# Ledger of designs, part 54: VH-VL binders against Large ribosomal subunit protein uL10m (mRpL10)

Target 1, 224 residues: Large ribosomal subunit protein uL10m (mRpL10), of Drosophila melanogaster (Fruit fly) (q9vpl3)
Amino acid sequence: RGKINIQRPKAPHYERARVVAVTQPKYPELPKAKSCFKTRAERTQQQQENPYNEIIAREVRNWLDHSRLVAFFHLSSITADDIFRVRVQLHKQNLHLKSYGSKIIEQAVKNTRYEAIVPLFHSNHCIVFSPDPEKTAALLRIVRRVPQMVLLGGIVEETMLSRNQLVAYAQMPGLHAVQAQLVQTLSQAPGHLIQQLQAHQNSFVQVLDVHAKNQMNEETPKST

## First folded at step 3 (VH-VL)

Design n53 (from n5 with heavy chain D99L L100Y G101S Y102G S103E S104Y W105Y Y108L; framework fv_cemiplimab)
Fold by ESMFold2-Fast, scan of step 3:
Structure n53 (fold): chain C 224 residues (1-224), chain A 119 residues (1-119), chain B 107 residues (1-107)
Amino acid sequence: as target 1 above (224 residues)
Amino acid sequence: EVQLLESGGVLVQPGGSLRLSCAASGFTFSDYWMTWVRQAPGKGLEWVSGISSDSSYTYFADSVKGRFTISRDNSKNTLYLQMNSLKGEDTAVYYCARLYSGEYYFDLWGQGTLVTVSS
Amino acid sequence: DIQMTQSPSSLSASVGDSITITCRASQDISSYLNWYQQKPGKAPNLLIYYASSLQSGVPSRFSGSGSGTDFTLTIRTLQPEDFATYYCQQSYDYPWTFGPGTVVDFR
């Protein structure tokens, strides 16, 4: 949208717009009066049952159902051009980068075995989907070049994995049987997985803090 | 103060076995990947082996695969390298090095321990 | 495996000189390149990580640049303590590989 620059219309147009604004009623009675008869809970329930949100939630469930690899990322501030370049690189490897609101994620995973991941999505996030779990190594190589994307964990062959477990899966040899055994061995109860994924988020925050401190210490005043 | 201290390097005959130890102090050992990097006399650096923070995953250079085993004891803050079927080409100073997981660099190194394989 | 090469293999310089060491990767490694300094009889120490980030405690006369396959380490106003061997290392993919090293000798 190119509406960022504010332009003032010429005097004739401005005067006409101002007259219309003054004569037009600003506070319609019916919609506001009727809204007073709805409780906050009813409004919240209506918002949660919004057909648009359910349509998007079904899209997310479809991606989860048809993807043998799902990776969850924390997403820091990134430009539209930079994220587009990442999407293009990922698409070449049949990896699909998607971003959805936390309420939509909650609706998508509600009543599924993945419901436990909802807390991971309360901050800015994105998800990468692929039907091919062998693309995990390619995914991690591409994302290593994108400091704004931080791996939190994922799902491989319907098994929830922490960051370290997913990194290890990516580094395993291409023997499918060995990789399948690894996934089963790494399997965690939802509660334990959430703790591990949150611990990795906290470890990442700690790493960022240490990195920031190192950058500050290296940034000396330019003086003689 | 963060520190790594290696021990165990000695003269050993070809075909022999040796275990190196690396004692870590001053940091949370269980949060870091740990590695062994070696340097033959007058030669460059060669990554040998790495182990994940929880010991779930171990990786080896092709030159040592099948002969060396890496392990760690997080309760004792100690890293180990078990070397079997030693060859003359394994003669090197072995360094214990910590991997910084954010950017994947070796930010802390031990003093090194010399392993000599000779008859 | 990703192969690393360094140029020159050795160079002679005097205190106060500015020197440049080049490192090349056999494939695109983005900015996942680190530089280490090793003084005789000592362990290596980290100078630069992620191609251009200066490690805490390292003098500002050291700088790194480059991306993709070609990388450069520059030392401005060379000091006596800078006579050492310098190694580059790629951290893009396993196995991690080091360059063969560049020996910086006193002239």
Scores: ipSAE 0.000, ipTM 0.421, lowest interface PAE 15.4, mean pLDDT 75

Design n54 (from n6 with heavy chain S99D G100Y Y101L Y102G D103S S104Y L105F; framework fv_fezakinumab)
Fold by ESMFold2-Fast, scan of step 3:
Structure n54 (fold): chain C 224 residues (1-224), chain A 118 residues (1-118), chain B 111 residues (1-111)
Amino acid sequence: as target 1 above (224 residues)
Amino acid sequence: QVQLVQSGAEVKKPGASVKVSCKASGYTFTDYWMHWVRQAPGQGLEWVGWINPYSGDTFYAQKFRGRVTMTRDTSISTAYMELSRLRSDDTAVYYCARDYLGSYFDYWGRGTLVTVSS
Amino acid sequence: QAVLTQPPSVSGAPGQRVTISCTGSSSNIGAGYDVHWYQQLPGTAPKLLIYDNSNRPSGVPDRFSGSKSGTSASLAITGLQAEDEADYYCQSYDSSLEGWVFGGGTQLTVL
């Protein structure tokens, strides 16, 4: 018998796409009326700039501005079934998984306090956004079971934190005053933070090298 | 290096069946869904369906239900699409394509031309 | 018939900018599903050009960019070159059809 349980999604990818659609940020289109009157200088600048990149960069900036929790991940290849389960679990916790190109991220954060994060996006990546920083513990619990997602660091209450600092924050009780004090105590100058985040990326590269070596060993039958 | 190698061109008569193969290499076959997409001569791309190589689960576009069957053989990292009761309007290049994260198709086979004529 | 609407052709001169639109509905792009773009050179298989609305795969020049707003998406090509002559297809997911959908394709001619 192969009857499909109607109370459960038949196709994980199909339901994953629906979850992504529900969690997709919805921003109003640029008001057409704003474009009806422009100076010659404004029209010339508009022709020289790529408006598509600016629109997407504004979307990223809006996510950054409206999220009190932002977490950065390196993302390796992952099955459709696995990503579906991860997105469903994240969505239930008001956690929104997004991916953007590195140039879009750079454009979005250029000349902002977040410019230091740009090097994190030189490889495959994804970002999780939430308006609720107390969801950091839930986020880390979910991604702990997803080896393809490697936490690099994040932003909590507009403060950039390393992986270890985010873990420390997640372990605090749900007392807002205590958590706010911890964030201030853990905060560091952007230069020092990026060094720590780069160290985590370097450690991940070493892990990938070990994994690749293990993959080669598994492909070649060995007995020692 | 990811590669999807498809079987050679086929010529069939109306009412016959055709089975196209797609052999994957350069990655773990069971970690990614496989899609089938066709393109009639001079026409656009049309999605046929997908198979999950790990479970064997499939899902087909409504237009092809009852005529298409997708299978896989994990021992040789090969996916198959069989289309039955062929009509002349089934003449098309059939592509296999690898799904990434349940969203887009990151690698495509070179295509298999299936010609249906009397 | 294609589910997503693209202009059948666009043209431009070398060095110019062209844009290719992709219009959907409330069951696909309007429902928030991401839009992807594929380039198909004559006699070849489609190749991923843009994924998740605006991202470029490794090896795709930054002359290619994508965006999405409401029920529509756009592919922009700046600094147009002769080798850009190809068919371009947008793709998304449709919740009513429960499957992947493509645009009808746009043939780009470099004059």
Scores: ipSAE 0.005, ipTM 0.421, lowest interface PAE 15.4, mean pLDDT 76

Design n55 (framework fv_fezakinumab)
Fold by ESMFold2-Fast, scan of step 3:
Structure n55 (fold): chain C 224 residues (1-224), chain A 119 residues (1-119), chain B 111 residues (1-111)
Amino acid sequence: as target 1 above (224 residues)
Amino acid sequence: QVQLVQSGAEVKKPGASVKVSCKASGYTFTDYWMHWVRQAPGQGLEWVGWINPYSGDTFYAQKFRGRVTMTRDTSISTAYMELSRLRSDDTAVYYCARGYEFTSGFDYWGRGTLVTVSS
Amino acid sequence: QAVLTQPPSVSGAPGQRVTISCTGSSSNIGAGYDVHWYQQLPGTAPKLLIYDNSNRPSGVPDRFSGSKSGTSASLAITGLQAEDEADYYCQSYDSSLEGWVFGGGTQLTVL
């Protein structure tokens, strides 16, 4: 086990290969018929932080910090060949499918703004990361073929979104256009600037509602 | 109705370049991959590469790397394939075909563009 | 050379069953990639006939069926009809070549 550089992510294919190697679950052989009363040494080891888990937890935090799109999925029984094909499809879109144990996720997000996601990981799960939020539509199209993966929610641009909000976001017209419009608004006189900022916030919410309700027949939460 | 309309037949000399177009209609152009496949006269199908119209990302078969360039124009829902340094064995019908993603089956095909390379 | 192996021709009489094989390797069909089948009538573009091993697109008769086992796939046509006379191609993804691969094609003749 060499030193793992998790402070800054590298190229997607390199990170994917590294994550597959270090995050795959391993089952160490456990001694059979052990006493209910453990020795002091065994209790001390059990209470110590697992250094492997902390390394992987730091990698999870690094992915969370450097990804502008994070999607959480419940994962039903799926063959190794099927999940491999999904990983290949996602990787070509700069979408990185990761599987981490629930304990590792809890350790990674403890005392962070992401702590609220912990309940999502009490059952079988996987996470998709991407530095590109524009890939949300591509992600949902790929996952549509995989009934074993059920979208639970996600994080886009550091904002936690429910399943319905993330689906609505995927149907939204160009993010670049919305960002350009905001920049243009900021260049105007102060009186007009305030009104247009409010209009853009209201327009953004309206666009999400219209696309979710009319195009996908999804219920959206009330407007912000 | 999904329709892929390709540009007309081209006759080129060896060493020239050819650019074939594929205009999509009847669906959201950026929601599907566009693949390019060729077929030499009397021969089988050969995959050339794909473009993701949403991102502009491309991927080419090893045989064509360095000679093929795929682009798109989202304002007119059109994909392009340009093949350079043409040889006589590049003579083929070139098809564009739609895929749900890069590894899915190709559900709609253009009618093909015959490219003839002869001196 | 085609990466996936198909017989160059098969023939049958109306009402009969024919099967077209598609043999791959550990880097494509054997790696778990789905197999798709295309029908190409003379002078036309290929048409998707079977996708993801065994699924039929809307409008494809249930006389056409696909299966996959190990490194190979098969297309079965039952109740053979004159209009089935065409070239048939299998397709899969190859991880070693990092791209799509096709079979050499099989010409079906209905006698």
Scores: ipSAE 0.006, ipTM 0.424, lowest interface PAE 15.0, mean pLDDT 75

Design n56 (framework fv_fezakinumab)
Fold by ESMFold2-Fast, scan of step 3:
Structure n56 (fold): chain C 224 residues (1-224), chain A 119 residues (1-119), chain B 111 residues (1-111)
Amino acid sequence: as target 1 above (224 residues)
Amino acid sequence: QVQLVQSGAEVKKPGASVKVSCKASGYTFTDYWMHWVRQAPGQGLEWVGWINPYSGDTFYAQKFRGRVTMTRDTSISTAYMELSRLRSDDTAVYYCARVPYYDYGMDVWGRGTLVTVSS
Amino acid sequence: QAVLTQPPSVSGAPGQRVTISCTGSSSNIGAGYDVHWYQQLPGTAPKLLIYDNSNRPSGVPDRFSGSKSGTSASLAITGLQAEDEADYYCQSYDSSLEGWVFGGGTQLTVL
């Protein structure tokens, strides 16, 4: 429950009160125009497409478009004090924790390359945005102490990453080194380019999988 | 070969400021966090703070906030730690240390700079 | 006063096993924060020995191992050698202090 983390729309322009003519003691019945009546289904559809939701969806799109780091989390039951402490720690690192309804997320990413994230928001969720992808390591350090927040995946430099890929990105040298590596592979002869990219991808995935499994094994207590 | 080369020993009076440098070589300076740690003679290690050489972002231990400033110059791959309003109990060897992304620990250390604060 | 508690000294003979403990609290090791270990030879800078509880950097011998349980961590040294004589420090993050904290250090003597 609770309110979504967005400023509400401004109130519409005020209308002046209509001056009632004293000389009209009885109002005639206005003829009904069929085109002025909408079906219950059409009225329900309009109510489901609340203008407030559309404004929030646009804000979400703006966050997605202007953030170089976006991380998605499942959020279990957490106290207001605990989430406030997390927000403060994240804010110090230029990381912005936002919560939006699943329908709003769906509207924001509909017909975009990010539409695949919609199933992640079926349950309680939150999103962390940052203009700085270098903050991924700081983000994961902070969230590691919040068992109620479970990393699902993210978007870095407009590229969608799984949980394991995002964890691996946090371990990589700064953005400059990653960019330099890509430039090196792109400078290769066409015959070698596909092999180079596939070799790096396979090595990267293997390292990520090993690291992720080691992380999970450390977190799992030994059974009796 | 990866190296962190620190500036030479300093002797300062109480109330003065000291600025220690740490020159990185053998790796891309902006790809790693730089931490500062001190050690008083015969005592243990004490964390001072970190700087991200890529962004210039800093974070300091609560004890040193208001007295320490960390900066860097990417053109010469050098990090700096300036400690002001020196006290005699600030006498210590000050180390810079490199930290990879994702909580890896301090994998490469400078040899240390002895700062002596005497009356 | 160090935030993490280590024994001030431990000793062993060559070939033996020694263990150095590092005791924290609910705001650091007990909160799940990883523990790193450093070796400091006399007159030298510290060297990273173990990171993220149990991982060894390249060049660190297999006889060094780390573990973590509850609010405590341990560094184990098997097949003790004379060259292992040094000070050993544990390190973790503390959420209450919002920073990295070290143990008081343990001097290992090889008898």
Scores: ipSAE 0.005, ipTM 0.419, lowest interface PAE 15.7, mean pLDDT 75

Design n57 (framework fv_fezakinumab)
Fold by ESMFold2-Fast, scan of step 3:
Structure n57 (fold): chain C 224 residues (1-224), chain A 119 residues (1-119), chain B 111 residues (1-111)
Amino acid sequence: as target 1 above (224 residues)
Amino acid sequence: QVQLVQSGAEVKKPGASVKVSCKASGYTFTDYWMHWVRQAPGQGLEWVGWINPYSGDTFYAQKFRGRVTMTRDTSISTAYMELSRLRSDDTAVYYCARLTYGEYSFDYWGRGTLVTVSS
Amino acid sequence: QAVLTQPPSVSGAPGQRVTISCTGSSSNIGAGYDVHWYQQLPGTAPKLLIYDNSNRPSGVPDRFSGSKSGTSASLAITGLQAEDEADYYCQSYDSSLEGWVFGGGTQLTVL
């Protein structure tokens, strides 16, 4: 609240998201008469092929394309009041908490470099977007007070990062240190990254998360 | 109730090595980077370096490269700083300190370990 | 030598206002990196007093305030009390050194 700068710029992502939302194409209403002889299977397919889902999928693609920070979370049972308080805290840091259905996420990332994230969204999830990657530290500070939100991984400057790589990125100030840490992150194998993201999603057993962290810290080549 | 508990004072001869420990409690040890800062008697604070307790990655101030090694043991939430080839001007109180997310300030400090280098 | 410059000492009487300066360069404070302040009582570890230029941690009295402008920062202590007698250090980050940097420290004497 309040305004410190007369020319307070809106985040690029916020401005772009608003423009895209306003210019979104409106789907023409489908002729009802044409569906009267459809089979149950065809009707079920028509229900699943909801035109509104494509509009939301385009919004998700716009958020992904214009956010320099995207963080993925598993969301355990949480009250509406609690998640609202978290959303307000995040918004003050230009961090935008969103929740989408898994089908919409799949439609948004299909045939893109981000398609690998689809398995993260099988159940109870949310995503935080920001145009500012330096807000990663603020994000992690806020979320550590919310045990119902479990960090799975994210995307920083178009690079997919595991939970631990995001934590490392968050702890370096400014330009040189942050860039050095990001470069170091790029050395990780893609298979290892996917396994890390899935392991964190399966945090029903806390000992498995600790074990995964120990394995990542002490990884050595296998030889036989 | 964050606490950083450091090992006791040590007296070393020139040319020896010293290893100082810092045991963390009251938070998730791997979630915050641990820094080391020293202070010679009657002098100011001097940054030595940091360790990422999760990965084991380290970075040292240029003055200490080649003489300092930082390690950690996640099973006991303890960070270590080893300084080799000690000289009399290495006599100082050595502090471990936790780096905050986003502010890049040191929110909690150990009580310090006095290392005296004398013949 | 310390990377950030502070006056070696400052003094005041109870109830007065004192200010402690911290001067950096274009690679640290001048580059936009935040300034943090620590209080060190004799024989104790430093304690975080001010972070991100002007914010106070829980438990720090509002008599302590910080500010930053250009390549410099300052710590202001109003309503000076005897228990404020301590060493004060500023701290920032330096992009050229790729490391954390401290001021030389200022000894505050309460007369």
Scores: ipSAE 0.006, ipTM 0.479, lowest interface PAE 11.1, mean pLDDT 77

Design n58 (framework fv_fezakinumab)
Fold by ESMFold2-Fast, scan of step 3:
Structure n58 (fold): chain C 224 residues (1-224), chain A 119 residues (1-119), chain B 111 residues (1-111)
Amino acid sequence: as target 1 above (224 residues)
Amino acid sequence: QVQLVQSGAEVKKPGASVKVSCKASGYTFTDYWMHWVRQAPGQGLEWVGWINPYSGDTFYAQKFRGRVTMTRDTSISTAYMELSRLRSDDTAVYYCARHFDYSGYLDYWGRGTLVTVSS
Amino acid sequence: QAVLTQPPSVSGAPGQRVTISCTGSSSNIGAGYDVHWYQQLPGTAPKLLIYDNSNRPSGVPDRFSGSKSGTSASLAITGLQAEDEADYYCQSYDSSLEGWVFGGGTQLTVL
């Protein structure tokens, strides 16, 4: 397995290669809620059907396809200064905080396996992207200090994880425990099979080994 | 647990149409795309197209455009492939198969439907 | 003919190692698209054997392994057994055709 988001082609080929090949998630019915857009450092856009929304939706698909870690948050009202401070801390860890309207998210994930995330974005929301899944622990450590951001769930190595599963992933005791956690997730999630985890063993082992070493030095963080 | 049950064998004359069904069970039908793949007797696998059961969106291989139509009925978890203007070289076993995960490999296959086109 | 090139047949004795190649082009395997392998026993539907270049589904023995390099992929079978006698197909995505493509298939004969 290659490093998917080391480079991001701003091209239809990345969308076609991945979007047309993804599975379709199920859709629970949820009431419509206001999107989390209130960041003055990032100018908000209204949810509107127009060509510009398609361009932004394409950007969202690019982030989803090239990020090995994606975390979804409910975002309460937050000042521009506070969110800027959070963005700076996240950026140091190669974590990228983005806010998009729910309509744009819906357009971005339509006809992809990520359609299951749409209900998460019918209320105020934001997303953190990273090419590096070993940064999950760093992400949660930073966000624990931001009460306005409430973790809803995420995607790690293309596997949908609940909030509790993401927390467990960040604090895994070892490789077999991490493997078991993902197996548990696959048994509960549509579109995922236990054998997929077995087959990714070598690259996954290396990722987990680095992650575990970072986790073991919680009092003495390593280049995170 | 996961099963894809296909309709029975069909014998058609050249110029006719055939509609093959694939009933899914053991998973949420709308969560996975469905592919159709055919195999002529003694030959290899040939991809026909896919359908997204949630949206109804379809995409067909160039060779079959204008002759194939894929549909689904979510109330009975069934996908359909209709091939028109049949020729003798359309004689094949037609498989439905579930599109799995981000990379789009086919993890479960139906047992196949033999379609024989002869005069 | 098929878009991906496989040898039409390979043979081996029990316990031997055999390798089945799958050769593509710059629009499919060479473009970085993943390669999947299917095993088809006589009279049955194909079954997923290897996915995403090198990964094994549950129930597939570790005797089966896959690899990918440049425009080609390979399926390796070690400790060959009589029950491995089957047709093997590779599959990838082709960006120029905007669709899925299969190899022509390889018949494995166990001596």
Scores: ipSAE 0.000, ipTM 0.416, lowest interface PAE 17.9, mean pLDDT 74

Design n59 (framework fv_fezakinumab)
Fold by ESMFold2-Fast, scan of step 3:
Structure n59 (fold): chain C 224 residues (1-224), chain A 119 residues (1-119), chain B 111 residues (1-111)
Amino acid sequence: as target 1 above (224 residues)
Amino acid sequence: QVQLVQSGAEVKKPGASVKVSCKASGYTFTDYWMHWVRQAPGQGLEWVGWINPYSGDTFYAQKFRGRVTMTRDTSISTAYMELSRLRSDDTAVYYCARTSYELGYFDLWGRGTLVTVSS
Amino acid sequence: QAVLTQPPSVSGAPGQRVTISCTGSSSNIGAGYDVHWYQQLPGTAPKLLIYDNSNRPSGVPDRFSGSKSGTSASLAITGLQAEDEADYYCQSYDSSLEGWVFGGGTQLTVL
């Protein structure tokens, strides 16, 4: 038995192809033409039983459990070429950019310590994972040049940090011990952590609202 | 049938260029990265570079920069690797191989193209 | 010189267990990059045997297993069979070289 190695990026389309290959039963060819009609019960069962979501959810859980740095972003409209260039630049710093559907995120984090992050993913989003928390500064330098990616917050050494706390962490000296101490200072005790998570959610809602208005203003053609 | 079909063996003189093709079939060509890996006779595997068939972006190993060019034609699902200023030590079997993402593993390989460089 | 170090050869009798090591450094396996293994039969292209340290693609027997610890990885083959005679290569990514790196290869002989 093996574990999924979280330190390497994985494309969503690969997981979809893999699930289709694994979950397709080998059936003999039907003598009659296949019906294009399905009963309501069959549609409901197919919607409820989705091995695609569970396999990807397990991948997400492994990314979250084994990454010492996780950063959450709102993602505005961006070209495939632009996001690919960002992805390549991030990978050179051992930073792994991933995007997952909100239902998959919810399935991955339900009944885990990460359940509080679900509201962050009700809109377009992406996540950056890394085994190296000292790369937070490199991450923020790279995404500074990508206005379509808006930092919402993250998790460093299993501690939830707001956007401002993560920015503060990134600005500290590169010594591991100093950065670890900063994380403990910015977030401590269960009661305090719950309060920070609540502030984090409120901050994300504010960022998304401001970003949505800015996106509309920038992208909408002016009426003639 | 999911496969990568490569062009036939080539014999070149030192200083010439060679262009090897790799035609993908049975899957969506632009959904996978395409890499090139070579193997000199009796030797190990050596990575040459990759191309993203979707964007056309390329990345080459330092050893081959300035001599290698990777291109693709999405209309015929074919990737190309051109190696110029050939030397005798470029004699090798050149493989194309795909990955599902840029830092992935090689899950499908072409059968290889033998390039012989001799005077 | 190969970037990842493998023994040049290993041998075993039918039914035995053999292990092939793959030793890297802090810029590749030690940096946390996954290790993959390929089997190359004489005159053929390499075939994916193990990916992401320990996972098997469909069609690969469960006799093959992989593991990774620190800067090294290992491929284990149990119940050795004559058909297992091949060259075995480990592969990872190296952040300093910004590229894929392979082991030198190990020739497995079944005696």
Scores: ipSAE 0.000, ipTM 0.423, lowest interface PAE 15.4, mean pLDDT 76

